# VH-VL binders against p58978: the designs that were tried, part 47

Target 1, 218 residues: p58978
Amino acid sequence: MTNTEIFNKLTNAIVTQDIAGCAKLTQEALDAGISPLDIITKGLSPGMKIIGDKFEAAEIFLPQIMMSGKAMSSAMEILTPELEKTKVEGEEGTGLAITFVAEGDIHDIGHRLVTTMLGANGFDILDLGVDVLNETVIEEAAKRKGQKIILVGSALMTTSMLGQKDLMDRLREENLRDSVKCMFGGAPVSDKWIDEIGADATAENAAEAAKVALNVMK
Short names: E, the ipSAE of ESMFold2; O, the ipSAE of OpenDDE; V2, 0.75 times the mean of E and O plus 0.25 times the DockQ between their complexes.

## First folded at step 22 (VH-VL; framework fv_retifanlimab)

Design i3 (at its last fold request DockQ between E and O 0.45; V2 from the best seeds 0.66)
Fold by OpenDDE, fold request of step 23:
Structure i3 (fold): chain C 218 residues (1-218), chain A 122 residues (1-122), chain B 111 residues (1-111)
Amino acid sequence: as target 1 above (218 residues)
Amino acid sequence: QVQLVQSGAEVKKPGASVKVSCKASGYTFTRYYMNWVRQAPGQGLEWIGIIYPSGGSTYLDQKFKDRVTITVDKSTSTAYMELSSLRSEDTAVYYCARLPYRFDYPYAFDIWGQGTLVTVSS
Amino acid sequence: EIVLTQSPATLSLSPGERATLSCRASQSVDNYGRTYMNWFQQKPGQPPKLLIHDASNRATGVPSRFSGSGSGTDFTLTISSLEPEDFAVYFCHQYSNYPYTFGGGTKVEIK
C-alpha cells in the first residue's frame, strides 16, 4: 500500500470508529516506515476533523465522537513511544513541561497530543493528567523551583478558563510566577485572555503548542 | 433542597451602587460556578458575568467590566453582585444561576435564584 | 459575541397543538463533541427554568412532550402537544463562548 492509501485507511478508521482497525493500521504504518508525525497529521487528525464536521452537521452524535476519540487514543498509545524515540534535544535544553487539563475538564485527547508533541520536541514531561487541581500544579511548580519549567494547561470549556486565571493568581501569590512560563490552550482561549490573566502564550493545536513552547522557553 | 435565595428588592438613585446577594444551599457551593443574569422589564435575558467560587476568578461581559464586581463568601455560601454608577437602564430583575464545574454533569444553568428587582429612579 | 436569533417572536397556538421554536446562532456553539445550547422556559414573575441542556437533553422533571434538537448553529425546541401550563416565554442560551448570550425569546401564547 502506498502511504496515501495508509493515511486514507487511518482516516477512515477514525471516521468509522474502528478502534481495533485504527490501532492495527497505525502499527502497519509504523512498520512501513511512516513517521509517527505523518501518521498523526496525515491520517488520524484528518479523521478527527471529519468527525468534528459531521457532528456539526448533525450526522453523528456524542457517542460516535467518543468512539472516534477512543480510536485516536488507541493509535496514540502506539505512537507515543515512537515519538519519544525521535525526540530532538535542543542544544540549550528545552526544560520541563508540566502538562495538565483543568479541574472539571475531562478532555484528554488534545492534552495527550500536546504532551506528546512537547516531548517529541525535547521537553521533559510531567503529565499531571486531567481534572487537575490548581493546587497540584502549584505544588509541582514549587517542588521544582529553580528549574526551567513551562506549565501547559488545557481548558476546553469557558468555565475552565477561570481556573487558568486562578492558577495565575496563585502562582503570583506563591511567588512562583517568575520561575515558570505559562502556556494555556483550548478552544475558548484567546490571546486576549492570555494577556488578561498574565500568561505567556497560547497555541491553537498540538504542533503549534510545541513550537510556541520552544520559543517561550528561549 | 438545592436552592438559591437572593436578597430583597432595591431602590436606588442614579449614580448609586447596589449589591445583590445570592445564598446557596443544598449543594457544595465551590463545585458550581455562579452566574449573574439580569432582565429588564418586558425584555430578554442579559448575562452579566460568572465567578468560580472555589478560586474567586471572574469573567464579566465587556459591557459591565467597569461597573460590576462579582464576589463570593465561601463561609456563607453566598455570591454577590455589585453594580456601581447605576443608571435608569440598569432597572431590572437580577438573577443568580449556578453552573456545575464538571463537564460530565448536566452542564447548564439548572438552578436559579428567585430574582432581585433593582429599580433605579430619580 | 454569538448572537442567538429566535423565531418566531410570538407563537399563537391552542392546547394540544404542536409548537416548534427556532434558535439560530451566528456561529457554531459546538465544541469537542458537545453542544452548548440550553432552552429555558419563563413564566411571568418567575425565573427562567431549564428545559433542555446540551441541545437535546431534557432537564430533570421536564415532561417528555418537550424535545430539543440541532447542532452547530440551528436549533429547535419542540412541544409535541401544548398543555395549558406551557404557555410562556422560551429562551435559547449559549455558553460555548464568552460572553454567554440568550436569544430574544419566543412567546408561546394561547390562541
Scores: ipSAE 0.823, ipTM 0.934, lowest interface PAE 0.5, mean pLDDT 93
Fold by ESMFold2, look of step 22:
Structure i3 (fold): chain C 218 residues (1-218), chain A 122 residues (1-122), chain B 111 residues (1-111)
Amino acid sequence: as target 1 above (218 residues)
Amino acid sequence: QVQLVQSGAEVKKPGASVKVSCKASGYTFTRYYMNWVRQAPGQGLEWIGIIYPSGGSTYLDQKFKDRVTITVDKSTSTAYMELSSLRSEDTAVYYCARLPYRFDYPYAFDIWGQGTLVTVSS
Amino acid sequence: EIVLTQSPATLSLSPGERATLSCRASQSVDNYGRTYMNWFQQKPGQPPKLLIHDASNRATGVPSRFSGSGSGTDFTLTISSLEPEDFAVYFCHQYSNYPYTFGGGTKVEIK
């Protein structure tokens, strides 16, 4: 079975909500010598993008996207230990990623994947979870002033966008803006919005998010 | 009882400023955005802007950005909209309206203030 | 800016008749499986009253004769059998992206 066939099957397992099949295919890909990062970026993430696009187009609904998220989670349970094998104690050049989902929002599916991909790419992780107050994000950044920090926020709802602007406004008011990099993602976030609120970056998916975060932290 | 109560009608000269208040009661003020919308006589509705009461950040329609200031006083659960450099075309009823930003509150723009007539005449 | 175009501008109808009001957006108001389109009713001397939220959901206390449908860019408000209190102006409204915008309104009036 070619690597392309394996990736297509992984994508299909996500799209069809095949939780057990996704886990099995993930293990088969590892056994075939495919890197955990390739499994994620070439197989799993494309499936989540298809599901996200279908959700936006109202072709699927909440139960289906939740089940695709569960399939992704089952694969990540297998992949996370393999990703950790490439990390060494004392690695500090990349920085700390503080990850969160905006107040009033519970966009957990993409958030967990972004957090995992950042960790796999060398970031230390502080995962604040979902429904996170801007006050909490500011407090954690202030505690660590002087460290290399990237704030990585995500949202599902268009009504979360003003909360992102508020975080940027608060960072400036508390003289923390230059102490951190700020990245926002989710369906309502565009490059125009990022420029408008004065944030540093956005990305279309979790794998891109990790690459963009690395570039921003240079 | 959930309600928004606005300040009374104002009559202003061109070039002046007006500040309209909107007092909220019956709900947690900081868990809803506050919007301002106006309606000129015989015309449709025009969105002015929005404020996040917890942090104070705003977003304004570009047509108002240099003349409007939206603020809140959390201690009194009151939002304010100030419009400066008034023109005759600013004559309108000004409304406040709430918007939830939590995933479990589905009702956008469900409660409006009674409206404040601002008349700009020389 | 998302422009909302309502049609017709005026509907002249009698009580008991069916009203069909259209709203077209210049770009989609859908995002992550949610449609950010509302319908309001406004009577003289009153603030707008929410009728339909998120394209198709009746607000609390709104009679079942009101229904909304549509997604993306094309939306409809239907009043299945007009009552005397339904003669008013109706606005569509989007909150998918800033600035939030309203349609120009459809006046439903007694023929």
Scores: ipSAE 0.639, ipTM 0.845, lowest interface PAE 1.5, mean pLDDT 87
ESMFold2 (binder alone), look of step 22: mean pLDDT 91; pTM 0.935
OpenDDE, look of step 22: ipSAE 0.793; ipTM 0.905
ESMFold2, fold request of step 23: ipSAE 0.615, 0.582, 0.628; ipTM 0.835, 0.821, 0.839
ESMFold2 (binder alone), fold request of step 23: mean pLDDT 92, 92, 92; pTM 0.947, 0.946, 0.942
OpenDDE, fold request of step 23: ipSAE 0.820, 0.813; ipTM 0.925, 0.925

Design i4 (at its last read DockQ between E and O 0.50; V2 from the best seeds 0.67)
Fold by ESMFold2, look of step 22:
Structure i4 (fold): chain C 218 residues (1-218), chain A 122 residues (1-122), chain B 111 residues (1-111)
Amino acid sequence: as target 1 above (218 residues)
Amino acid sequence: QVQLVQSGAEVKKPGASVKVSCKASGYTFTRYYMNWVRQAPGQGLEWIGIIYPTGGSTYLDQKFKDRVTITVDKSTSTAYMELSSLRSEDTAVYYCARLPYRFDSPYAFDIWGQGTLVTVSS
Amino acid sequence: EIVLTQSPATLSLSPGERATLSCRASQSVDNYGRTYMNWFQQKPGQPPKLLIHDASNRATGVPSRFSGSGSGTDFTLTISSLEPEDFAVYFCHQYSNYPYTFGGGTKVEIK
């Protein structure tokens, strides 16, 4: 089976919520010598993008996206140990990524993928989960003043935008803005919005998020 | 009973300022954004801006950003909107309206204040 | 800025007739499977009253003769059989991105 064929099958397994098949295909890809990172970025992540796009277009609903997330999780159970074997450390370390989903939002599948990709790319991870208050993010950043930190916030709702601005406002008021890098993703975030609130970056998807985060931390 | 109760009508001269209050009751004030909207006599609705009561951050329509200040007092569950450098075209009814933080809430813009008429006359 | 264009500006109808109101957005108001479109009813001297949220869901206490439909950029409010209390102005409203905006309104009036 060619690498392209197995990537397409991985993508399809995510899209069709084939939990057991996704796990089997992931192991087959590893056995074929495909890197864990390529399995994620070329097979699994494209499937999650298709599902996210369908959810946005109201072609599927929350139960289906949750089941695709479960298929992704089953693959990640296999891939995470393999990624840890090949974890890359920078000369000074890559830094700590504090990942969270905005207050009022509990949609976590994109968040889990972003968190996994950051860890796979050398970040230490503090995963705050979903429905996270800005006060919690501020507290965690303040505890670690002086460390190399990136805050990575996700939102599925347009109403979370003011909460993102509030986080930036509070970081400035607490004299923490220069202590951290700040990245926001998901709809409704645009480059224009990032510039407007004075954050550092956004990304189009989970794989891109990890690359953008690495660049921002350099 | 969930309600938003606004301050009474105001008559102002051009160049003055007005501060309208909006007192919330019957719900958790820091679980909802507060919006401000105005309506000139016989005209449509115009969104002014929004505040996040928990942290106090605001976002304003560009048309108002130099003249409007939106604030809250969490201890009294009250939002305020102050409009400065008043002009005759600012004559309008000013409304507050709530917007939930939660993604699954059906309560988006479900409760409005009764409105506050601000009349700007020379 | 997302511009909402309502049509017609005025509907002159009799009680018992069907009213169909249109709202077109200059950009999609859908985001991640949710449609950030509301419909409001407003009578003289009163604040706007929420009728429909998320394009198609009736707000609490709204009679079943009101229905909303549409997604993306094209939306419709239908009143299946007008009652005397339904003669009012109707606004569509989006909150998918800043600034939040309203349509210009459709006045439903007695012929």
Scores: ipSAE 0.674, ipTM 0.863, lowest interface PAE 1.4, mean pLDDT 88
Fold by OpenDDE, last read:
Structure i4 (fold): chain C 218 residues (1-218), chain A 122 residues (1-122), chain B 111 residues (1-111)
Amino acid sequence: as target 1 above (218 residues)
Amino acid sequence: QVQLVQSGAEVKKPGASVKVSCKASGYTFTRYYMNWVRQAPGQGLEWIGIIYPTGGSTYLDQKFKDRVTITVDKSTSTAYMELSSLRSEDTAVYYCARLPYRFDSPYAFDIWGQGTLVTVSS
Amino acid sequence: EIVLTQSPATLSLSPGERATLSCRASQSVDNYGRTYMNWFQQKPGQPPKLLIHDASNRATGVPSRFSGSGSGTDFTLTISSLEPEDFAVYFCHQYSNYPYTFGGGTKVEIK
């Protein structure tokens, strides 16, 4: 198959909620020498866009979009290790990115993409997963006090954003704020919000997140 | 049963402050956000702000940022909304409404207080 | 902010008739596969009552004659056959983005 054919099949796998097929095609794409980034940007992401559009058009329902998300997640599980293999050598002391989704929030697609992009750009990664308690983040930050650390939190709901504010407050209370950088993202997160809670940065997408993180850590 | 019970009606002068309470019962207080909404007489609904009782963080509508303080007392499962520098335009029924912490069904304002009338008049 | 526009402002109907209420959002209220749109019913002297959540899900105890549909920016509340107790004001509500906002309401009144 041509690369284009593989991309189209990946897109279709997402659109049709073919989780197993998506994973298989992802592996095939890798085996064919296609870069993980291209697999994501040219195959998987276009599928997610289509499925989102269909949902908005009421052509599909929540179960389908959730299943597409699972297909995406399955692919990312395969791609993440591969991206790490081709990790760009960062500047000395790029640092550790502690990534997580806010407590109460289980949306992980964006989180995984961000985590992957950070890793690909030279960050060491500690992925805490989804529905992460602020205290867990605080504990991990405290354990690593003195290290070059950036906290990277995602919130996909307006309600889960409040956890970001709480985290910032807790960091200050524990005298950890100055020892870490803080970046938050998610669809409802704005620059205004970042300023309000005293965080360092936000990003609109995973690719930008990596770039912003690099800049923040300089 | 699950319910939100609010404090009684208030009559205040312009420039004064009012603090409305909302006591939760029948559910785990810290597993829900608490919202405040007001409704002027004969008018629509206006969202004021939200608080997560567990952490205490709030988000307020910009319109109320300088005059509203939302707090909670976890020990009594009570949320509070304090509005300062009262104006005649603040005359309204104020409601508290819960929202689940997670995607519990329904993830919406499913329970409301009975409302508290705040009248601001000279 | 997301502005919700409801139409019509007033709907005069008789019991047994079908009611169709519209709510339009100034921007999409969908986020990550979820639609953050609710419908409330309010009667005089009472707080709003949740009718529909997530655009199309009936809240507990809500009769089957109530249904919600839509995604993105266009939403509809339908009452298939009006009962006397259904004459009230109906509000749409979004919590996809801060600040949370309500529509202006549609008053369903008896003809």
Scores: ipSAE 0.843, ipTM 0.930, lowest interface PAE 0.5, mean pLDDT 93
ESMFold2 (binder alone), look of step 22: mean pLDDT 92; pTM 0.947
OpenDDE, look of step 22: ipSAE 0.780; ipTM 0.908
ESMFold2, fold request of step 23: ipSAE 0.580, 0.627, 0.625; ipTM 0.822, 0.838, 0.843
ESMFold2 (binder alone), fold request of step 23: mean pLDDT 92, 92, 92; pTM 0.944, 0.944, 0.944
OpenDDE, fold request of step 23: ipSAE 0.811, 0.840, 0.780; ipTM 0.913, 0.928, 0.902
ESMFold2, last read: ipSAE 0.576, 0.617, 0.605; ipTM 0.822, 0.832, 0.824
ESMFold2 (binder alone), last read: mean pLDDT 92, 92, 92; pTM 0.945, 0.944, 0.944
OpenDDE, last read: ipSAE 0.786, 0.827; ipTM 0.903, 0.922

Design i5 (at its last look DockQ between E and O 0.45; V2 from the best seeds 0.59)
Fold by ESMFold2, look of step 22:
Structure i5 (fold): chain C 218 residues (1-218), chain A 122 residues (1-122), chain B 111 residues (1-111)
Amino acid sequence: as target 1 above (218 residues)
Amino acid sequence: QVQLVQSGAEVKKPGASVKVSCKASGYTFTRYYMNWVRQAPGQGLEWIGIIYPSGGSTYLDQKFKDRVTITVDKSTSTAYMELSSLRSEDTAVYYCARLPYRFDSPYAFDIWGQGTLVTVSS
Amino acid sequence: EIVLTQSPATLSLSPGERATLSCRASQSVDNYGRTYLAWFQQKPGQPPKLLIHDASNRATGVPSRFSGSGSGTDFTLTISSLEPEDFAVYFCHQYSNYPYTFGGGTKVEIK
């Protein structure tokens, strides 16, 4: 079986919500010598993009997204230990990523992938979960003043946009804005919005998010 | 039960300021965004801005940015909109309207205040 | 800024007739599986009343004769059989991006 065929099967397992099949194919890909990063970026992430596109088009709804997210999570449970074996530390380290889903939002599928990709790219992780109050994010950042920190917030709903602006406003009011980098992602977020609220970056998908976060932190 | 009650009508001269209040009751004030919308006589609806009552952050339509201040007092569950440097074109009914922001809520202005007529005349 | 264009500006109809109101957005109001488009009814001297949210969902207490449809940029409000209380102005509204905007309105009046 070619690497392309394995990647296509991984993508299909995500799209069809085949949780057990996704885990099995992930292990088979590892056994075939395919790198954990290639499995994620070439097999799994394309499946999550397809699911995201279908959700945007109202072809599927929350239950199907959650099931595809579970398939992704089952693959990541296998891949995370392998990523730790290949982790390369730089001279100074990359920093701490504090990851969260916006207040009022429980859509965690992209958030879990972003968190995993950040860890795979050398970040230490503090995962705050979903439906996270801005006050919680501020508290965690304040406790770690002086560390290299990036805040990575996810949202799927346009109503989360004011909450993102509020976080930036509170960071400035608490004299924490210069202590952290701030990145927001999800369907409602654009480069124009990021500039407008004074955040540092956005990315189109989880793989790009990790690359953008590395760039922002250098 | 759930309601928004606004302050009474006002008559102002050009160049003055007006501050309209909107008192919320029957729900958790900090769990909904508050918006301000106006309607000039015989005209359509014009969105002014939004506030996140928990943190106090606002977003204003650019056309009002230099003249409008939107605030809240969480202890009284009251939102305020102040419009300065009034002109005759600012004569309108001003409404407050709440907006749910949780994923399982209707995304729409579900409750409106009764409106406050502000008349600007010499 | 997303511009909402409503047509026609005025509908002159009789009770019992079907009303069809159009709203066109200058860019899509869909975002990640949701449509950020609402319809409001406004009677003289009253604040607007929510009729339809998410393009097609009736708000609580809204009669079944009201229906909304559409996605992306093209939306329709239909009143299947006009009642006397339905003669009012109807606005579409988007909240998919700032600034939030309203259409210019369609006045439904007695012929």
Scores: ipSAE 0.527, ipTM 0.783, lowest interface PAE 2.0, mean pLDDT 87
Fold by OpenDDE, look of step 22:
Structure i5 (fold): chain C 218 residues (1-218), chain A 122 residues (1-122), chain B 111 residues (1-111)
Amino acid sequence: as target 1 above (218 residues)
Amino acid sequence: QVQLVQSGAEVKKPGASVKVSCKASGYTFTRYYMNWVRQAPGQGLEWIGIIYPSGGSTYLDQKFKDRVTITVDKSTSTAYMELSSLRSEDTAVYYCARLPYRFDSPYAFDIWGQGTLVTVSS
Amino acid sequence: EIVLTQSPATLSLSPGERATLSCRASQSVDNYGRTYLAWFQQKPGQPPKLLIHDASNRATGVPSRFSGSGSGTDFTLTISSLEPEDFAVYFCHQYSNYPYTFGGGTKVEIK
């Protein structure tokens, strides 16, 4: 199979919620010498995008989305170790990425992808998980004052997104804002929002997030 | 008993400011967002803004960004909405309404204040 | 913003009849597994009362004659058999995207 054929099959596996097939194809792709990054960006991510679009169009429902998510997760379980192996020792000074999902939010697929991509690009990772209190983020930032740190938060709901603004305010109040870089993502997050809350950057996807983070940390 | 109790009716002149309060009781104040909604006489409902009581962050409708300030006092479990540069068009009943976090049920404006009539007249 | 259009504006019915109220959104109010659509009942001089959340979940204490259905952009509130106390204005509401918005309302009145 050509790489293109493999990518198309991966995409289709996500779209059709073929969890077992997705995992198998992922392994096959790796065995064929395809990079984990290409598998994600050219095969899996396009599938998730299609699923998102279909959901917005009311062509599919929550169960299908959840199943596609599971398919994605199954692939990522295979890819994550491989990504870690190829971890280019980041240029001395990439820094620590503290990743989390906003309080009240448990959507972790994007979060996991971003975290993985950051790690693959040389960041040290502190993953705080999902439904994370801003206070926890502040505490972790405070403990590491003086280190090169980027906070990477995600939110998929308008309400959880509001927590990002709160975090920024808290960072300023605690005199930590200048000690950290702040990047936020999620469906409702826009450049306008980033500007409004005084954060440093946003990214549309995991691959971009890693690139943006590298740039922000320069 | 879970309830939101708002301050009394206000009569203001154009150009003045009004501050309406909403006192929460019977539940954990910081585990619910607080919203402000207004309703002009005989008209529909208009959302003004939302506040995260735990941190104080707000999001306002663009229409109100320059004139509305929403705040909370966690010690008294009270939310406030201040509207400045009042106009006749601001005459309305103003409501506070809570919205729980995602995993709380029901995830909607389930509890409302009784409303505060604000009349703007010359 | 998401515009919610309710129809009809006025619905004249008798007690015991079935009421069907529509709410159409200008764009989907679904976000990754949840529908952010609610229905409210409002009587004169009172605040809105929550009837339905998440498009189809009846709020606590709401009679079984009230039901909500729909996803994406098209939603329906149904009152299976109108009671005298059901004559009021009904609003749909979305909180999927900022700014949150309400429909223009449907007045259910006695024929």
Scores: ipSAE 0.741, ipTM 0.884, lowest interface PAE 0.7, mean pLDDT 93
ESMFold2 (binder alone), look of step 22: mean pLDDT 92; pTM 0.940

